# Designs tried in a protein design chat: VH-VL binders against Laminin subunit alpha (LanA). Part 20

Target 1, 191 residues: Laminin subunit alpha (LanA), of Drosophila melanogaster (Fruit fly) (q00174r1585to1775)
Amino acid sequence: SLLKHVSITTPEFHEESIKFDMWPVPADEILLNETTLKADFTLREVNDERPAYFGVLDYLLNQNNHISAYGGDLAYTLHFTSGFDGKYIVAPDVILFSEHNALVHTSYEQPSRNEPFTNRVNIVESNFQTISGKPVSRADFMMVLRDLKVIFIRANYWEQTLVTHLSDVYLTLADEDADGTGEYQFLAVER
Key: E = the ipSAE of ESMFold2; O = the ipSAE of OpenDDE; V2 = 0.75 times the mean of E and O plus 0.25 times the DockQ between their complexes.

## First folded at step 20 (VH-VL; framework fv_burosumab)

Design j5 (at its last look DockQ between E and O 0.60; V2 from the best seeds 0.00; counts 0 for: pae E 3.9 > 2)
Fold by OpenDDE, look of step 20:
Structure j5 (fold): chain C 191 residues (1-191), chain A 123 residues (1-123), chain B 106 residues (1-106)
Amino acid sequence: as target 1 above (191 residues)
Amino acid sequence: QVQLVQSGAEVKKPGASVKVSCKASGYTFTSYYMHWVRQAPGQGLEWMGIINPYGGSTSKAQKFKGRVTMTRDTSTSTVYMELSSLRSEDTAVYYCARDRGDYFSYGYYFDYWGQGTMVTVSS
Amino acid sequence: AIQLTQSPSSLSASVGDRVTITCRASQGISSALVWYQQKPGKAPKLLIYDASSLESGVPSRFSGSGSGTDFTLTISSLQPEDFATYYCQQFNSYPTFGPGTKVDIK
């Protein structure tokens, strides 16, 4: 499998920290195929109206040093199905989770119901904030990358989400993107 | 050091519910997932479900979905399993079992077990 | 669900005997298999994990081997305390158990 150490979690956002309620779903139940993860919200008996995230790492970085991710782009495609009566869930789109810190990113472009959504997030400090919404210095950002444990990608944007698929998750360097070798149609590109 | 102590034997009528408790000690309760496994008399082992002792998220075997509820009380380091709509086929010893993995990487196999709780369902 | 089978379902052996129990999975599970020992009236006890790793405190006469779909538990020299039922269990997906192998005294 290309995707390793995959997980699904519901985070609790605190003022200076994030705690995660990990979904105890086996990896092979999350991994639909080699490139697609699945979050089945219908398996949850309680709708707590909280956001959920896919957790990924090794497949994305595949490098000896997480620092090399700096300046690269996190790209992914989301597709989810949901009812129409649910409210929007306010939460970050991407979370960089390290040993000592968590940084969050909120994209300007947000996904629509029942439509594929392709996003690209440039891995630079200007695209991220602390949990409390404070700006992040380059130095602090690099520390987070150095100690990076998990990249969380949002799995639900609306209440009553049924199933979400996360596919084509890549972490590419800036130079690689410049070559136009990607075959993705992005709804939002943040650099 | 690690101990899982379960509640006592239960006798129930068909259609009733049973709630079994499992008190954990000797380790950080919120760092290990807890499973429920049952064993009918003279039969093999059957996995029922898993619970995250921190957030309470659960996964359940398809067979028991809609009928089993797993909860936890972090203040008492106790996990509960409630099985409703009991049938005679539910007569079994019910075990809580600690997941071998840690909070970030659950293993779905079990290193410590409770002593078991016999649940008898009979009219 | 992944199905596990065990062979034999039961066997009789004497102290000192070499005992071999097999477990077969309906599909590939890599090395995601464990072995338990269960004595009457007791909870199962973990013996082997990851198909071949010996759990701490378990006697070295126990060993596990195999990968993919075929696995084996071996007791090199059966001891009196080894008479029990042995179960394999896979954790490549949601857990499933083999039907068990009862080892009785001859």
Scores: ipSAE 0.679, ipTM 0.853, lowest interface PAE 0.7, mean pLDDT 90
Fold by ESMFold2, look of step 20:
Structure j5 (fold): chain C 191 residues (1-191), chain A 123 residues (1-123), chain B 106 residues (1-106)
Amino acid sequence: as target 1 above (191 residues)
Amino acid sequence: QVQLVQSGAEVKKPGASVKVSCKASGYTFTSYYMHWVRQAPGQGLEWMGIINPYGGSTSKAQKFKGRVTMTRDTSTSTVYMELSSLRSEDTAVYYCARDRGDYFSYGYYFDYWGQGTMVTVSS
Amino acid sequence: AIQLTQSPSSLSASVGDRVTITCRASQGISSALVWYQQKPGKAPKLLIYDASSLESGVPSRFSGSGSGTDFTLTISSLQPEDFATYYCQQFNSYPTFGPGTKVDIK
């Protein structure tokens, strides 16, 4: 399948904004195959242990309105290698980013080395917080979905991460049928 | 008018390090990626790496992994390349080169080049 | 990594001659190829990008063609200022350069 643009970014959080440090890597370094992205941490400076994120909705053209994703699930699989001596990295697992707002999700489960880790995050306000850890109203959450620019998925969990693979990323939708015919729509976010 | 002005020639012994600077002017420094390319005497061109001048992230050719460090100083619009553990085969002219793309769309080819910095490694 | 070869490695030509230089990639790179001109003691100068697009300010006697693996730089009528070394470079992935083609006076 076709993937148009892929990116890896180290976002740095400020009180009201996010500063982007986009990795200058070509697409063939990131795209391993139709369903798998790669982040190669050996490309970074030895002392650069900052958290890094796959940007997944950067692959969509100009589609910012994802309000239909409310109540659905973001699903993905991670697999990584790392050294044994590093400390764990404290950072959000998923970031929903609009131009003027970012909401974060932190999972308590830590992905294990060398084993696939599959995660599902229900896209509702109760699973997200502001950057500073404050609750999010449903109205504010829906405003982020209306102008959703990118979903960031964390690529490193431990210092000395070597390579991380992100695979099988998709976003299910909760589609409410007014005549009682309920159905869910699976969208391929990555190929 | 875009200009890239590099630091002067260096003579080093094997095992030492060299740090070459490249001062940019005539454009918004943080809007364009910067590359380093070298050329041994009488030989062709060899890409070394790229730096995002806004956030400082880099990518390096595999050959130089572990020996090259690239940094920038946005207050002086200057990019630096440091090559460590020098060997005689590192004798070359080192160029900085501006990526033709912009911050959002780096192109991996170069429209403006510095004048070059000769680095000689000998006993 | 994507290897580039160039042919010939050198040539001698007279002012007014038509000169052709080829570049071959070890795998398909679509049109992700550029040509540089380099004179002794000087930095390279971008001539052609995307295989066939002429950079602003470059004389129209220069042209590029090709796609996939085989590419050609042509100088339709060689001028005194065109005696230089010409390099191809791919940008389909991390940059690699051809070994160069030196164009000398006959």
Scores: ipSAE 0.264, ipTM 0.681, lowest interface PAE 3.9, mean pLDDT 84
ESMFold2 (binder alone), look of step 20: mean pLDDT 93; pTM 0.940

## First folded at step 22 (VH-VL; framework fv_burosumab)

Design g1 (at its last look DockQ between E and O 0.70; V2 from the best seeds 0.00; counts 0 for: pae E 3.6 > 2)
Fold by OpenDDE, look of step 22:
Structure g1 (fold): chain C 191 residues (1-191), chain A 124 residues (1-124), chain B 106 residues (1-106)
Amino acid sequence: as target 1 above (191 residues)
Amino acid sequence: QVQLVQSGAEVKKPGASVKVSCKASGYTFTSYYMHWVRQAPGQGLEWMGIINPYGGSTSKAQKFQGRVTMTRDTSTSTVYMELSSLRSEDTAVYYCARDRTSDYFSYSYYFDYWGQGTMVTVSS
Amino acid sequence: AIQLTQSPSSLSASVGDRVTITCRASQGISSALVWYQQKPGKAPKLLIYDASSLESGVPSRFSGSGSGTDFTLTISSLQPEDFATYYCQQFNSYPTFGPGTKVDIK
């Protein structure tokens, strides 16, 4: 399974770094099935105003070349339930976390409560920025991809989130060997 | 060498709270999750909960949710477990146990090192 | 929660005997099982992890096998220091322990 190493975390965003507060939830509790992750916020004693993220580790670690992700797309479907009295939580939608750096992406389209939301993020530098909001050069972006450890996908957008499901996570890789036809390989979460 | 040294035995009345400490040494404290496991006299082992290396997040067995609090002090390399609303059934030896995995981003949920245990007796 | 059972609950054996303890899970847990040894008044000691991997420092006379729902701890030749209670524990989900198997001297 590509989802052997999954996690949930509540990060603290600092000026130049991210501190991840890891949820010590067994992987089997996070994995609803082979293709769906679940974050149960009701199990937390304190519902703070911080965003939470799914961490996908295994998929990337098993790739021979993380750089091949460049130009591809990260796609996923998110569905979360929440109360109606909570406030919107401002945070990135996707975090690329490497050994030495973190890049964040914020999508224009944001999910609505209690409705499935499908997102697609093109893995290019123009779609990402540093934690401090600075643009990323292609060179720096490629370095992050080279040393990529985890892709974090946001799990909550509103306070009082109850349960979030993340499903149909795909990473389309750019095929550099394609005879200029721009063929992409879709790597799905395999069972 | 890895050592987990727990606080001494406690005697409590029903309805009271008890706080057990576990001081860790001999390893990188902030690299390992810590668990709490208890054992009633003559009985088996029961997992209570887990706390992450920095003490920011915990997971608890459903049985103890709302009644157990785990905290962590990185400055003293000490983990704490507080159990409230004590009952006679809470009479047990309480163990801190280190998670086997030495990675902040991962955990095993089985235990390689244990404290010596803290006997907590709840009696009227 | 995943329930674990052990068989037997207790046994008597002599030094040099081959001892086999079984652990059964209520549902499949792959190889997410460990074995502990506990002596009276002491904390448990990890013996086997991932169903069959021997923990560092544990004598080779201890071995684990099994996957899915049925697991076995074997002591090939029981030594005096091996008289203790043995627990299986699953970590496929939130951890649960077997009820234990006490190994007494015959």
Scores: ipSAE 0.834, ipTM 0.927, lowest interface PAE 0.5, mean pLDDT 91
Fold by ESMFold2, look of step 22:
Structure g1 (fold): chain C 191 residues (1-191), chain A 124 residues (1-124), chain B 106 residues (1-106)
Amino acid sequence: as target 1 above (191 residues)
Amino acid sequence: QVQLVQSGAEVKKPGASVKVSCKASGYTFTSYYMHWVRQAPGQGLEWMGIINPYGGSTSKAQKFQGRVTMTRDTSTSTVYMELSSLRSEDTAVYYCARDRTSDYFSYSYYFDYWGQGTMVTVSS
Amino acid sequence: AIQLTQSPSSLSASVGDRVTITCRASQGISSALVWYQQKPGKAPKLLIYDASSLESGVPSRFSGSGSGTDFTLTISSLQPEDFATYYCQQFNSYPTFGPGTKVDIK
């Protein structure tokens, strides 16, 4: 079996870059089981409004070239608890992080407190933006996929988030057969 | 040359707080996580927590949740550990220790360089 | 938390002796184990990481072995400067330390 490593990070977004404050939390405190990750925000100060993200680190690194993910889907389920007096946190929902570039996605539909929320993001340039909110060309998008290091999935949406579970994370890869018609393959992003 | 220099010994009364500093030199301060480890007189080692000096995020041993605060000042390359609500059982030598491996998305939880230690004595 | 035990708790040995210290983990930790040496009044010093890798500047008479739950630190020919307390520490999760093994002059 492949080793699976997970992370939680608090990024700081700048106009053209992201600087990461990675949580020093070992994998066995994040991995609840083979399908579910946990982020425990009760260890933060009350009213910490910084966005935090699950990182899918070693599965993607073991593949080194993710260009075949183009046209596929990232799928995941979130469930979180939070206080009701906090404000909404404005942040991207998914970050594609490569060695020299990062692209962000914000879904129209957003999770509600205490309800399972399933999201599916098609991995194409039209669903992503640069950090500054600008369109991304297909060429630049493909370069990110070629050098992809981590996919980050947002862990908190409201101030006073307590605990977030991320489950059933899959990256469906698009493959092409000899007749030019591709069939998606399921590839677990985090297991 | 990597060097970790800690603040001097302190004597405190029960219920007080203590703040120990650890000044780093000889390497890029924000590239390596910093740990705090203590050792009561004549006893073994006890890990207290870790700080990412780049962004300030921390993790703490469950025993110290709610009592320990770790901070850093990147302009002086200094990490701080503050322990509140002191008890006589907190009498120990407190060490800062540099994580052996630290880079983007990588840290090890074991230590290559240690400060000289700071004795904190809690007595009435 | 992952508990570590060490055997023996103390020992007496002569210069030139082969010394073996063991560390046992309460659950499998693959090779995520390190060894430290500590002399009185001094900070611990890293000797071995990843169970068997020798830290730079550590004499070759020190070696480590093991995986899973059982680990060994060996000093092939004890020297006068090796009289100290030795601790194992796991890094498979949040760090925990063994209780130490004191090596004294016989």
Scores: ipSAE 0.323, ipTM 0.734, lowest interface PAE 3.6, mean pLDDT 85
ESMFold2 (binder alone), look of step 22: mean pLDDT 93; pTM 0.948

Design g2 (at its last look DockQ between E and O 0.46; V2 from the best seeds 0.00; counts 0 for: pae E 9.5 > 2)
Fold by OpenDDE, look of step 22:
Structure g2 (fold): chain C 191 residues (1-191), chain A 124 residues (1-124), chain B 106 residues (1-106)
Amino acid sequence: as target 1 above (191 residues)
Amino acid sequence: QVQLVQSGAEVKKPGASVKVSCKASGYTFTSYYMHWVRQAPGQGLEWMGIINPYGGDTSKAQKFQGRVTMTRDTSTSTVYMELSSLRSEDTAVYYCARDRTSDYFSYSYYFDYWGQGTMVTVSS
Amino acid sequence: AIQLTQSPSSLSASVGDRVTITCRASQGISSALVWYQQKPGKAPKLLIYDASSLESGVPSRFSGSGSGTDFTLTISSLQPEDFATYYCQQFNSYPTFGPGTKVDIK
């Protein structure tokens, strides 16, 4: 299963590091179905001002070559419900977490409350920054991909978020075995 | 060797709070989640909650939501469980139990090592 | 919440007997089941995980089987030290325990 190992975390962003406060929620409570993850904030006592992220582990761990993700696209659909009195939470939309580093992406387009939001992030260095906001070289980016452990996808954008669903997570990979044509294939959530 | 040593027995009045400690040793404290499980006299086991290795977040059984607080101190390798608004039904042996998985990013929700238990008696 | 039942609630057997305890889940839990042994005045001890995997240090006379909703703990040849209460526990979701099966030694 592509989503066999899933998690939710509320990170603390520091100047050069991220501390992840993991939600100790059983995977079965996170996986609504084979293609949809759920974050229920109503059951949490976490600070409402902090961003939360879905962590996708298994998909990446089962890949033989994380570098193949370079040039591909991470696509997903997010839907969350929230109250109307909360403030916007400033945080990255996607985090690439490796053994020794973390890169963050912030999308130009942001989701709205109570409305499905589809995002697509091209997996290239120009779309990512260090935690401190510095640009990433291709070499460093490739290093992160090589040692990639988790892709974190943001679960909340506003305070007073109630429930978030993450669905239709796709990663397009470059097919290096293609006859030099640079063919890409989509890896969907396995059922 | 892994050891979980809990605080001593407690006697409390209804409405009071109790805080039980669990000191861990013999392993990397921050690599394992910790659980709390209780057992009323002559009864079965009941899961109360889980705390992550750094004490940054917890999950609790619905039954204890709003009444149980779990914390941990990495400097002393100690986990704490505080139960408030005690009732006679809370009379039980309370166990800390280590999650099986040694990974901050994963957990098993079953337990390989247990504390010796702490008897908490709630009576008027 | 997932409910577990056990059968029997208690049994008495002689040394050398084959003992079988069953655990049933209210819904499918795949292989997300463990078995504990608890002796009087002691904390539970993990025996079996993932329904059929023997925990390190546990005698081979203990075995687990089953998947889905029906599970079995078997003691192939009961020993005097096996006097205890045995609990099944599911971890497919938030953990729940069976009510326990007390095994008395004749």
Scores: ipSAE 0.803, ipTM 0.909, lowest interface PAE 0.6, mean pLDDT 92
Fold by ESMFold2, look of step 22:
Structure g2 (fold): chain C 191 residues (1-191), chain A 124 residues (1-124), chain B 106 residues (1-106)
Amino acid sequence: as target 1 above (191 residues)
Amino acid sequence: QVQLVQSGAEVKKPGASVKVSCKASGYTFTSYYMHWVRQAPGQGLEWMGIINPYGGDTSKAQKFQGRVTMTRDTSTSTVYMELSSLRSEDTAVYYCARDRTSDYFSYSYYFDYWGQGTMVTVSS
Amino acid sequence: AIQLTQSPSSLSASVGDRVTITCRASQGISSALVWYQQKPGKAPKLLIYDASSLESGVPSRFSGSGSGTDFTLTISSLQPEDFATYYCQQFNSYPTFGPGTKVDIK
């Protein structure tokens, strides 16, 4: 139950799928406070520079069906520290993971060391690709939202990352914006 | 039938290292996390660390940080624990123990199957 | 680190007795507690997980209860094979164990 709400994982990309290896840390080492998650990369071997992801989705508060999120936005804030001798890690920023498929998003804007970075990803098929980088039809995109299991948000961007904080994660529904009063949800990952 | 079979007893001098093995069988080795727990003579249990056998990621109790290394060999379904800079206080039975729940979305930090234990004695 | 205490540290009981063992956490741990049985020379055996869930193959005379900081393990009718040491363990954070409760024959 400690891992019920949040996780940190390391992906293994295959031709048609992704397998995530969950980090063996308890939830209270990840959930720093009510709005902030922490990934502590000092647990890794020093030469392990694979991308890692926060997993967020609350099974208890929703169905596996998230079609109502179509056209809305996933929003979050990142802040990380790292050494300065490492290179940039090429990886997707957001992964929508379902029973049958995974779709990936790479944002043009990327976070910088030691600076808060707020991202907003519109939940439409044109912002996502298949694992192999191909376009996604609206029908395929809607199937992923219907059977959505986890939303993964990238936790490291540069080699030698030390600590990453993910804060203020929420999902707005279609037609919601900064001026809206629509329902916001803090996303959490079930086991 | 799940089995965890550990290597035999060891006698060591202070300052040496010991490497204990734990061979798993009867289940999919890479699907379950493995823990190491020790028990000094006449004392209770003490958790040392956990390894994800698929990717090799680990977490360790703060007390053992810098002295314990956990590794695995997926081809032999074996997990290893190496404790360095041994002291007399490290005399204990060392157990490998399987995490009861491991999948994409959960693990538990408690243990359903245990190895038979490996006595490590550190003496002058 | 979350500290666990157990009471009593030892007890003597007869076959057929009801036995109750308590475990107390230094801070709230919700239901993140398990119970193990350990016999001399043997590895621990999981009895109860999530404070009250009985592990498969464990006799129904074992039960667990509690949440927060106070937890109990109950053996409704002690059997000869139940003479052992019982440990609680929390998993709300990195694992820690209680000091154990030894159950002996009277």
Scores: ipSAE 0.007, ipTM 0.590, lowest interface PAE 9.5, mean pLDDT 83
ESMFold2 (binder alone), look of step 22: mean pLDDT 93; pTM 0.947

Design g3 (at its last look DockQ between E and O 0.56; V2 from the best seeds 0.00; counts 0 for: pae E 5.3 > 2)
Fold by OpenDDE, look of step 22:
Structure g3 (fold): chain C 191 residues (1-191), chain A 124 residues (1-124), chain B 106 residues (1-106)
Amino acid sequence: as target 1 above (191 residues)
Amino acid sequence: QVQLVQSGAEVKKPGASVKVSCKASGYTFTSYYMHWVRQAPGQGLEWMGIINPYGGSTSKAQKFYGRVTMTRDTSTSTVYMELSSLRSEDTAVYYCARDRTSDYFSYSYYFDYWGQGTMVTVSS
Amino acid sequence: AIQLTQSPSSLSASVGDRVTITCRASQGISSALVWYQQKPGKAPKLLIYDASSLESGVPSRFSGSGSGTDFTLTISSLQPEDFATYYCQQFNSYPTFGPGTKVDIK
C-alpha cells in the first residue's frame, strides 16, 4: 500500500527547521482504509493552537526516483469537522520533508469547515518556499525531492477541529521511460 | 545493556495520586517510545499508554482518559506515569516498557525491554 | 478493542514435552502478534514478534505461527526454565493482551 507508513504530527516551526511532535497513534487507527486517513483530535486531551499534519512516509519510497515527482501534482481531498468558536490556524498546507531540508507550500484556496476540499499542488519550486519564507531554487528543490522522506499534508485549519479525513491522495510522476514526450504517470492510492 | 529501572513500591489511599518513574539507560533515550503496562495481582496485562521520545505527545487507553498523565525528562532519561483518582482496582504492578522500534517516526506497539515493575497498592 | 483469547488457560507438562498454546483474535490482525513469557515476580519477556519471528536470544525451541485471527506458540521440547505464563499481544491497533497460559510442571 502506498499508505503503508502513515503518521500524524504536530510540528513546531522554527527559523530554519521544523520539529515534529509525532502522535503515537497506531497506523491502523490512522488508516481508515486503503484510501483514507483519519485524524481524531477528540482523542487528544490537550487543545493546542498548533497545526497537525498527516505524514505519508512511504508514498514515494517505493519509487525508484523521487525526482520523478517534479512537475507532477499532489492531489488530495480533505474533510474535517470543527466547532465554530476556534481561531484559524496559520500554517503551510503541504510540507516536503527531506533528509536535510523542509519546504512548505501554502495554497491560495483554503478549506472550509464541514465540507470536502480538494487541493492540487504542482510539485515545482515556485510553489514552495523555505520555512523562513525564502524562495527555493530549482537545484535546491530537486535536492529535496531526491532526499524526500515524508510528505506532510495539513489536517487542521481551525482550532477545535474534531475529526479530519484525508482521502484520494494522488501524485503524478514524470514518466522516466517516456521518450521525452513529457508523459506523467498518475499514482493513486491503492484501493 | 538496556535497563529500565522503576521507582519503589507505593501504598496509596483511594482518591489519591501516584507517580511512578522509569529511568532508562544503555540506549539512546530519545529514539524510543515508552509504554506503560500494568498487571493486577494474579491477572493479565493491560496497556495504559504510550509517550513519544520527546514527551510531546501521548496516547492512552480510553479507560484511563483524564486519569493518567505520562511525561518524560530527556535530561535524566526518565519517564513518568501519574495515575490520579486511585481506586482499589488500580492495585497492580506497573511496568514501563520500551517500544521495539528505534525510530522517532515509527513505533511498533510491542515491547522489547521492561522495567522491573512498581507495585502500587490502593487500600483504605 | 481487539480481544484476544488463549487456549488453554493452563496446562501441565513435563520436561521434553511439546507444548502448544493458541491465541485467537476477535478480528483479523494480519501478523501483528507477539508472544511474551512471564515468570513470577518478573516482567514479561519478548519471545516472538510478527507472529513468527524469534526474538534475539530466545532459544530456537520456541516458535510462532499463524496469521489473521489464529496464532500458535510452540515449545518443541519443554525445558525446566520454560515453566511460566505466556501471553499473546496484538499490535495491529492499540495493544491488547491475551489472558495468558500458565505452563506448570506435571
Scores: ipSAE 0.816, ipTM 0.916, lowest interface PAE 0.6, mean pLDDT 91
Fold by ESMFold2, look of step 22:
Structure g3 (fold): chain C 191 residues (1-191), chain A 124 residues (1-124), chain B 106 residues (1-106)
Amino acid sequence: as target 1 above (191 residues)
Amino acid sequence: QVQLVQSGAEVKKPGASVKVSCKASGYTFTSYYMHWVRQAPGQGLEWMGIINPYGGSTSKAQKFYGRVTMTRDTSTSTVYMELSSLRSEDTAVYYCARDRTSDYFSYSYYFDYWGQGTMVTVSS
Amino acid sequence: AIQLTQSPSSLSASVGDRVTITCRASQGISSALVWYQQKPGKAPKLLIYDASSLESGVPSRFSGSGSGTDFTLTISSLQPEDFATYYCQQFNSYPTFGPGTKVDIK
């Protein structure tokens, strides 16, 4: 059967790498329903000033090759509740993580507290940077897609975040690369 | 050969804090999550929380949120549980227990090895 | 949270008796249930995992069955060393334990 690889992590960004400190939260407390993941910050002991991320990639059994996703869109909806006395947390919004490489994306538009925010990120090198903020060549970008292990989507934006929902995560394929239009939905569960 | 050895019994007054240690041996310390479970005298078992010894991330039962701190020291293969603002109801034996399996996206949430237990008595 | 109940809360039985202990979950947990044995003054000991799998080194007189919400621990031919309290625990989510079943030998 197909397995869902969902997680919540608190990454530590280093100049050349990311180290992930995975939350020990059971998957059924992360996967709220067929289309929605939940991050509950009220059960954490650490200060909420650190960024946290949903990890998703529950597609292509035994393989992480996603070269066909080039030119498509990663789409998702965030909704979070938060207090108003905390600082904004500066961090990337999306991380493409392969075995030894990671690329980051920061969207110009940012979510507001207590309102749904729908984001769409074109899967092309111009929307991503290296961890240190340098441009990414198309060739290097395609190498990350070839060996893609996890897509991380940011879960908190301000200190005092309480609960974040990530919903309707999917990836579309570029229509020009194939006859017709294809879509892949990352959050669907086998019934 | 897996062993979990806990610190000794403690007597505390209400309002104080207690820090219990659990030293692991006989396996790769950072590869297995560690849990804390307590048992009041003559009562059943109560799960308190879990720590990822690799990076130190924790989750804890809602009942203990704000009062329990879990930490680890990878150089000594030791996890710690600190319970603050102690009350008489916190009198219990505190156990560390190793999660049976752990990896990047998977852990079992049941326990194959337990420490010997640490009695914490809270009385005035 | 997922609540577990156990029945009976205590029992007395003779050496050689067959003993059956039940555990019920407040919602379906498939086979995500374990059984522990605890003797006075000792830490719990894992007996059964995944509802029916016997942990290494546990005597074959112990067995587990069930799925969904209803689970059973059975001791065939009770022995003097089986005096203990038995706890079920679910691991479908954050762990919760049953209240325990105390087994006394007559």
Scores: ipSAE 0.070, ipTM 0.604, lowest interface PAE 5.3, mean pLDDT 83
ESMFold2 (binder alone), look of step 22: mean pLDDT 93; pTM 0.945

